# Designs tried in a protein design chat: VHH binders against Mitochondrial mRNA pseudouridine synthase RPUSD3 (RPUSD3). Part 16

Target 1, 326 residues: Mitochondrial mRNA pseudouridine synthase RPUSD3 (RPUSD3), of Homo sapiens (Human) (q6p087)
Amino acid sequence: LGVRPVPEDAGFGTEARHQRQPRGSCQRSGPLGDQPFAGLLPKNLSREELVDALRAAVVDRKGPLVTLNKPQGLPVTGKPGELTLFSVLPELSQSLGLREQELQVVRASGKESSGLVLLSSCPQTASRLQKYFTHARRAQRPTATYCAVTDGIPAASEGKIQAALKLEHIDGVNLTVPVKAPSRKDILEGVKKTLSHFRVVATGSGCALVQLQPLTVFSSQLQVHMVLQLCPVLGDHMYSARVGTVLGQRFLLPAENNKPQRQVLDEALLRRLHLTPSQAAQLPLHLHLHRLLLPGTRARDTPVELLAPLPPYFSRTLQCLGLRLQ

## First folded at step 4 (VHH; framework vhh_gefurulimab)

Design a3E (from g19a with T98E)
Fold by ESMFold2-Fast, scan of step 4:
Structure a3E (fold): chain B 326 residues (1-326), chain A 123 residues (1-123)
Amino acid sequence: as target 1 above (326 residues)
Amino acid sequence: EVQLVESGGGLVKPGGSLRLSCAASGFTFSNYAAAWFRQAPGKEREFVSAISWSGSTYYADSVKGRFTISRDNAKNSLYLQMNSLRAEDTAVYYCAAEPGYEDFYSSHEYDYWGQGTLVTVSS
């Protein structure tokens, strides 16, 4: 992939085409040929193995700017002593020949998502890019586009999702919970009004490939926004259980009665994905930071597009469901 | 409205240490990401360090290994332990907070700010 010039207002319909994923290939390869967890980081990686994996994940490098395709499950930041992207930046910088110019994080997908991570060896470049992203966000111009596979098909082909969200500690877990009609007291307690744009790219087998563009920042915003559309993201073991079904009709379960639990997929979907229930319970979150818009070299230049290819497990899921990213 | 009040600034010799505190009032601090910024005379405000509501930390390269950010949610407080201070660390230090901020490692704008506390590193 790489960086390409794109229209200044790069709406969903003007985005660069992505390589088509062949439909139905899972069935030709058979259940033994396809790996539903291909592309995930090995469990218990050493520091050196993580640096090697990240070096292999570099998708673009232009001047001080280094772009990674981050694997799912890798935290960007953490507590002292934890193995995170931030903790290995000195070693990664050295491995890329940047000894005096340590890389810093400009923008990244969260731990549970995969995809683009923007790093810079130049503090001035990082500052310029962060100002650009902040300005675009305030102007309600999305710069990040995520790809997600949802269990269920949104009722509208595109639209805006608005929700007031709060963090709540429930049964040892920190959860993002929607709040109806937040009061002034609620805002002071940390409730934030959030906004995302969504567009359905393709549908098949009761699932959708959706593009998501967040215009606000809040923990687990995109996962919760899709739950509010009654279409939880595949691999969402935190919030998917909030969506209940009775006689084929979907509805949102009360937050106070619904604790996190591994996602349960219906038998038809399991069959289509060639997964057992236990394998589906371990499926990685199908949420990928696919595209970022970067500022052009000059103020009046068209923004440039940066793309990260989908991880192998994500591509496998699309093939099994007959979905195509275009 | 959220109130953040910094304290602990002062005059210190090069190589010395200071501990800054930021006291939050009127809100539930534990649900907020928090950060320290600084502004030196004649310069724009720059990022120093941030901590998520879950305790994840991020540091500017210029302070990495010398400064330590921490929080105490029971006391509604944020701290910055500054060691091996240099003349270039002279600045007004500001506390900032943002609810549910997942991208806290970036310099994306925080909604809530303190008044600032002056740190002077001089021989």
Scores: ipSAE 0.610, ipTM 0.823, lowest interface PAE 1.7, mean pLDDT 85

Design a5del
Fold by ESMFold2-Fast, scan of step 4:
Structure a5del (fold): chain B 326 residues (1-326), chain A 122 residues (1-122)
Amino acid sequence: as target 1 above (326 residues)
Amino acid sequence: EVQLVESGGGLVKPGGSLRLSCAASGFTFSNYAAAWFRQAPGKEREFVSAISWSGSTYYADSVKGRFTISRDNAKNSLYLQMNSLRAEDTAVYYCAATPYEDFYSSHEYDYWGQGTLVTVSS
């Protein structure tokens, strides 16, 4: 009376549980519909709240090197007065017991992605690491590994994605656009040949968990490379609309459809994720800078591996889809 | 061919001013972020200032309030107005451009000029 019966969640030996119900580990749709976005920064954070969040996001600290697990949606740079990683570096430095202007950014994941950010309190260390990353890229040795969840499963379990990319200004936004057959003039005028490696780690519910290793630097390269595989990243509201589907078969839409649109997921996937279409339109980009390789202290030493754990919303998505990172 | 050519360097007294220019050619410069970096003898290359394709500007703390970065997309040019120059501003200044949206370190820049020497001396 007046109180709902409690679930039998504590009982071993309950006869109704002899036929174990393999319900997914995913949060059920209903009054708790806000749970899908656990791990995102709250809207309208104060400067002090952001510094506290970043201090809590420190995953490693060795000598001058400070490593953060950056939340999705935090811009690295922005307009004067905007709350960004750069704008709070002085307060973050002080909160870590350093001088106000001591920390500098060595490498970061972009605004829409989450994951590893390397900061250094020593200019010599920063310079050495930047040189190492440049050299490794020229030698086509990947140092960065991203984790992504894709809508769709790549046809190959692993491979290389090569695409010629350009920046194009469309309706006040600078967009990444592939060029199918770049002319010699296009290449001379700055169309860049880009390269990424990919590997499918797990598949389930029409989705894949993939590892991505960029070997060139270009805005939105990984999102566009997955679109070219007809498997856009979950939460990609910028480029996913370039992939169309007719009777379950996927294809790239003509150039006139290159304008950004909020990602639309099919009904089966919405059910698996326990999301409404409105919630799916707010889904964060499932692209995470998970692993970074640094040089050892001595030339003969083993490389140092830095890892950023997946954000809670990302882990929830994996559980809902039955995907495992390892 | 993508090219960046700096000019405007020279010898100036402390407290003086210089305006550096960078001429971009062989690409759609207006779609790129651009930056100034500098390197003093025996020191690491350091960030000075950057400007996004949309005109948002960023400055190293050591130059903030003294230097102003600007661009003229019609002329495919990048500028650095340097005021209240100090002896520690003595360096070779490099122009750089990148198609990368988060342009916060020299590692992200693929296109570089040859540099122009700025000497601040009494």
Scores: ipSAE 0.286, ipTM 0.670, lowest interface PAE 4.6, mean pLDDT 82

Design a8G (from g19a with D103G)
Fold by ESMFold2-Fast, scan of step 4:
Structure a8G (fold): chain B 326 residues (1-326), chain A 123 residues (1-123)
Amino acid sequence: as target 1 above (326 residues)
Amino acid sequence: EVQLVESGGGLVKPGGSLRLSCAASGFTFSNYAAAWFRQAPGKEREFVSAISWSGSTYYADSVKGRFTISRDNAKNSLYLQMNSLRAEDTAVYYCAATPGYEGFYSSHEYDYWGQGTLVTVSS
């Protein structure tokens, strides 16, 4: 920060305390150090166990609005029979005492990210908020802020990421692929011009804590946007393999030749994270919908802020890397 | 020219069934998310059902268990199978499509729209 005590206050005793104090939580065994993936959903959850977990994940409740902090790896939608957020909304609604009104999704991110999910028991409120979010994005007023930890540090401290993206089904896998200089024919084939704002909040150990604000909606947009900055998100096992390194220099590899692979982290980063290569291959995606801005009651009112705390594994990663949100 | 054309609407009695079709032309439908919305007189446009390009589906609570959305990419077509119809299902039904969108049901996120087909449920 830059504020230091008077030299006389920094005597032998304060220096001795500084020398004894550990430099990071990852240097000592503790709850976070012993559990690198704390906060992930248990495997093989029953429907009832998932409802209980989601009820415990409620971070705000105001009138008809219910806000959840969704765990990483829980799909929002899926095929019939799949255990998803949408599939358990009736049970969740009953558990919250909403017998007359079933919860509807207002705003939710994909399976891969964690964080804020906004639900409403009032259809009119849901419709009004959906209009607000879309109009805000069209006016380039971002309402959603994600936190991400990246492998690598973006060259600029803040900026805009613009990319034309398309969906492609390659060898049984659904992928988001960037397209350079899209033609009119490409647009008709489903290529969309996408935009995100980013800001580097903190850097350490070759990594960055980045805030991301999407201004367009497209599958895997934020993960692919960070890959295009040559700074893939930690835990991105779908797109990180597209960033190659030769003699310390990073470059983008062709999508057609670089299929999804579990992310490989360098030895220095593994040491900082106190992870084995095998554990790093299971690292959850460090992309979290941290903040949503809701409209005030009146047009002139300031927006209302909703915050979802970071999952424990995410907080552990920040501590290991010496990164702070401020 | 991008077009979405709905068909299959009509008059049906309560408890009956209808199958709506939406034919897409002028673009590669298989890469687009698609949805059905409806609008009754004097009401806002209401979400009915959506299907992602990858086949994930979701439904409004009022139609869950009664309606089934499906797509046929080879025919550039979207379908809505409507069973156990109620008077409250009376509306103009609209087909909508947008690229790269998964798991979202806001009408404001869809780039392309059909002109609608009327469904009347009355005895």
Scores: ipSAE 0.575, ipTM 0.813, lowest interface PAE 1.9, mean pLDDT 84

Design b5D (from g19a with S30D)
Fold by ESMFold2-Fast, scan of step 4:
Structure b5D (fold): chain B 326 residues (1-326), chain A 123 residues (1-123)
Amino acid sequence: as target 1 above (326 residues)
Amino acid sequence: EVQLVESGGGLVKPGGSLRLSCAASGFTFDNYAAAWFRQAPGKEREFVSAISWSGSTYYADSVKGRFTISRDNAKNSLYLQMNSLRAEDTAVYYCAATPGYEDFYSSHEYDYWGQGTLVTVSS
């Protein structure tokens, strides 16, 4: 036997799912009758309550690896005294019965997104996986696949989104701003050329279910990339206002409109989602780290797939719009 | 040319203090977030501390209250003030920088790295 080539990239659609979300009601139900969004963390959690919530969010445990389905709105990192995923790792490690080894973050999605967080109680395993992800990124091999619901339908069914991005401090907040035709000087000033792959999975009611694979790392990259496609992510209260319309045509607004604004949905979409404008202003970001590829045990083994189920509010949105995850 | 150069490492006794410096050149440092990572002999690289370009600071629990990260954009420099040093702080300390970030604790986020400076806590 010889060593067969193992695909270094799983790409889109390599393991199509047959399970679609069951047909259900778009109306509010259950214990959150006054709140339309099930699956969000309760407000004002104590440290102990957060640890309990994270224990309940474990989707996989295999050897030193612990995989969480992180709720939307939980920061991974934060200011001193802020309750974050990282700040409770010692308590989480103890609660999971781990010995002297504390959990450390290997890979995580940002605060506003939900989905996979990969933790390791073994520093050796964490280092190996960090190197794997870094090498894959430099080789433009996607390891992470996000699911997003967009306001609007991308013009192409799949493609690449390339944009030069920079961080800009506006009104006390760090915002991601695109830069046209960046010079060498711009790159030295902190402008980074970014790349994502996208694929439209389903369309309905003027919206799309999109898979996104980032091939570079930059704050809010996927949200801004969808804004540049004139299809902002539902629940994007940071960047969606950069997309305007004139005579039914969508366009990117000038830089003076870079300030965050709560997303405003048109009346037809509000009716379809069974939301008031005030409820839509509280809609969680519909961006979910759904799939991660890990290296197999041996070089010739196929990559191992980790999956995080969609949060309940995300599934509700799909049902209301007639969209299904393939 | 983009470059990060660490200095200030050395031999120090337990309970002592040391100040590490990182000199950035070839780019506009004040537009970058920066961090310190460390790697003990035979061990894996781990996060120590990070500072955003707006000055927000982040620390690993093992160093919180003992170490202080700071930056001086006028001098294109990053610093790590290390107090109450322990034998377990012995490591090569690396300076790292990135223009955009989501997770300061992941080495995956950082685009530029220095060569490292050795800190030995022993007597």
Scores: ipSAE 0.540, ipTM 0.808, lowest interface PAE 2.1, mean pLDDT 85

Design c6Y (from g19a with S56Y)
Fold by ESMFold2-Fast, scan of step 4:
Structure c6Y (fold): chain B 326 residues (1-326), chain A 123 residues (1-123)
Amino acid sequence: as target 1 above (326 residues)
Amino acid sequence: EVQLVESGGGLVKPGGSLRLSCAASGFTFSNYAAAWFRQAPGKEREFVSAISWSGYTYYADSVKGRFTISRDNAKNSLYLQMNSLRAEDTAVYYCAATPGYEDFYSSHEYDYWGQGTLVTVSS
């Protein structure tokens, strides 16, 4: 890909477009293999194999800036001994012809999402970009745009999602939990008021292609924000169970009583995606950091747009649902 | 009001030790990720060490084995124990904290910052 200038107030930048899908374009045939969805990292990767995969995932190199299209499921940071992006930066730097430990993380998508990761071999470039992102966030100018496919269609075509969120450790898992009417004590104990902008790009088969722009930083914010809209992200096996249905009406279930479980899709959607329930239980999270706005060369230049292509499984889902990003 | 106040900086000779403290006011560290960053004169702000919301610790390669990050939730304080100090460790050290975020390497992810404390390592 490459970097293109866009207006400072470009918003989401991408218009919804629908195309008639050719019959059979997304059909699955034969038995499901070890990797049922194209574009996922292989299981049990060695450190060297991960470095090779990341080198192959480089989408742009411009001076000291290296941009990756991170696969879904790879954590940026993790517990000691865990294989993460951060843990392999020295080897990745060496494989790219740079000094070991020269690359540093400027900005990354979370473990569950795929998409853009900005790395820099120059500390000055990293610092300048991090300052830009910080000031943009404080000015409520979104710099990151995610693409997501939701189960259900948001009631509004665009809007703001606001929620007070907290992290809670439940049965060995860190979960994001909404807090209604947070007290002053709650805020002091780590409850954060979060904000995201959303825009529906396209709709089809009871699903929506949405663009999401977080204006605050919080674990699983975008997944939980879509759950609060009663439109969980496809492949969200952590939070989708918080959306219940009675007589065709969707409603929120209490987070404290609804532990993570594999997402269950209705029969019509399974048929449209050409998936069995067990295959849908393996569906990767359809949340992709698609676009980042970078500062121009000069202070008054328009921001430069950096794009990461969608993973193959994501493109397949769009094709099956008749949705188009461009 | 939420604020972080660093202390413990000063002048130390190469090979010496210092312990930096960061006191939180207006919030508790219980559900916060916390980190130390540093900025040397004429240089960029650099990641030094972090402790995640879950309590996992991380270190920049240049300080690994020499520095130890810790927090005391009861005292509402974050610490950086710095051993075997070198001239290149000379910098203003900043305490940073952010609620509800597990990733911690990038400075732009932190909501709250202290004013910094100067560490000078020279003979």
Scores: ipSAE 0.590, ipTM 0.819, lowest interface PAE 1.8, mean pLDDT 84

Design d58D (from g19 with T58D)
Fold by ESMFold2-Fast, scan of step 4:
Structure d58D (fold): chain B 326 residues (1-326), chain A 123 residues (1-123)
Amino acid sequence: as target 1 above (326 residues)
Amino acid sequence: EVQLVESGGGLVKPGGSLRLSCAASGFTFSNYAAAWFRQAPGKEREFVSAISWSGSTDYADSVKGRFTISRDNAKNSLYLQMNSLRAEDTAVYYCAATPGYEDFYSSHEYDYWGQGTLVTVSS
């Protein structure tokens, strides 16, 4: 049984137990900066600070339409009192001089992704555009293009990814789980058949720059679709642990191993990214809603393009891996 | 098979309260996101409030602080408690449900819809 000797009190003295660690590479700054996490929202952001960050993230304003380049980690909707895009729209509208014309969400990238958010101060315009996006998607005409960096290179240079997906609540977390051969009962329980198109744009250092176009709407669809290709997205700390490797061969792990775990990158990739394992565990999800196609002035006209520039951490990752966005 | 049936609509005076109910049948409601939308005469269908299967809620600014959305999965039911009603709240109120949709705001993303219940706020 344990005893508490007098020397234990002396052992908890005020002397430093560990020397201060040298400054990490993430704090190194050159003429243009060289930070692996540049462009992320600060932790413990206030409502006022969030509104300021979103105002700074406006990339375009045309008539009633306001386009934002949303930072990674900001949810669109959430619980009462939670800081979300929806919760600050009144304050954002005032900060942009819109007075009584409050902004509504037309289209947004999900919480974990960065990129385009299309807002409208006109309810009729918002409704018309939401209908357009849904109709185009159901007709298999993609309007949204995401950019992603994957750990691993997909076997095919382009193709379709199909999977039946279900939301499951495990240990206080909502997870998206693939379902094999869903029954009619499974569909009635909330299983949905999902579809995405993908194209490999560039490869380097065992990684790929991939364009993804979702044709269905389901929580975490693109992250899970890349996991099913055995090429999880960089910064995917929810689903990447489902891809295992034995003697260089990749495979999906058993259902019992589907718990979220911080992504672990191999030593060669850490070296290329100039990251420690601890820094890689904090890497933001490299999934960015880069392009949206809006309807032209008339139904027969060519769609109009909206673009969101890549966040600084994403551009740094591409530079480190020798990947080019075209 | 799959049905959503609204009830509780009616005529109420400005400043009054009303509670809408939506009964789900033919599917496992507890796994679905659910929402209330409304449509006034001559207007587009607009978002009122939504609740995720895990209990996260969202509200249109025009109803925030006045309306409360809730669900009872044991009874396969969705509710909307409407307080401090105004003439501009007059509309047909629709219940909607869909799996996997977490952003709530677009009526076009909901797979299942009720027939609607009329709420008239008249002085």
Scores: ipSAE 0.562, ipTM 0.814, lowest interface PAE 1.8, mean pLDDT 84

Design d58H (from g19 with T58H)
Fold by ESMFold2-Fast, scan of step 4:
Structure d58H (fold): chain B 326 residues (1-326), chain A 123 residues (1-123)
Amino acid sequence: as target 1 above (326 residues)
Amino acid sequence: EVQLVESGGGLVKPGGSLRLSCAASGFTFSNYAAAWFRQAPGKEREFVSAISWSGSTHYADSVKGRFTISRDNAKNSLYLQMNSLRAEDTAVYYCAATPGYEDFYSSHEYDYWGQGTLVTVSS
């Protein structure tokens, strides 16, 4: 049910169908202090438990293609011995009844985001899809659409976010840092000019539901792009502290002086979300890879759409804020 | 412009060793993730090994314990030490690098690619 044809032009305005916001309430779901938000992976999972969770997260299976709705907080890759999606692919393949046909990752959302993961048990199919994504990216045609909830409302209803970004190791943490007016030397030393398209889908309670389409690949690009719009993503405990406020006006703070801190939400937003400051500090990142476009069977066929439903905590946040994914 | 140039490929007997090198021209590896991919004749491109920006290393199961990836940022070079080579390792080996990419599995997310170097394992 996640896969359907869409118009050949896959930019904003061609996204005719979105999942309806799940029926729900912002009423107290009970104590959240010692419990994770609904839809999160349990802490300290065993390897077997992770495989079981991923099997339950399968949202589509068509021939060699297996699509997962990845939970937030699960890394795709990691250190040796770490439990990651990549590390459990053999066990997941066996669990899904694949005979000596190990799944490989074609495309996935990063650790802190949730959403679509495209896997293939056929190397030829994986290669064909990766060539399709490469070609689309070079032609600046978006194939991935993320949904995000932002603290604040972007000044424009849609547009392009362009930023030169670099990775920097600051106080034991790898951080994505914007670079103003990068020189040719900066580019050759690893600074990358990044591009995302954004569209505001709905607004309410000082927050926005935003669609984000990355056209370049860079660690934490979408989170940092929203910070540059002065509208950090809800649950962004890495970069939200770079947005400061003085007398009601927002501005960017230097990365060197504003290391990662648990996100602090104002009292009005806390009341709307029915969260204490302590609970808000545990809020998962509200960034979800919601839609992927796959090539049709023939060159002239319309692209095929894959959709991942929103996690329960994400849907709860939308309900609390009066936002609808339409 | 930016280039990656592979070297060290050649003909080797089963059980032998080869060391592949990849030299960056026009840029440095300081903020780059780097990887080796290979493509055997008539087959699809396959992930072999990667080193992240932070220096963590990853290997395909088929090469784990036999191959070692390393880089020297001061020499602006990436290496793949290949030991206990098998006929199945015969392929063109490609060096790939991209700034700011933490995951390594997907070839479509790498910005820079070398021309490849042929490794033939036969008697």
Scores: ipSAE 0.582, ipTM 0.812, lowest interface PAE 1.7, mean pLDDT 84

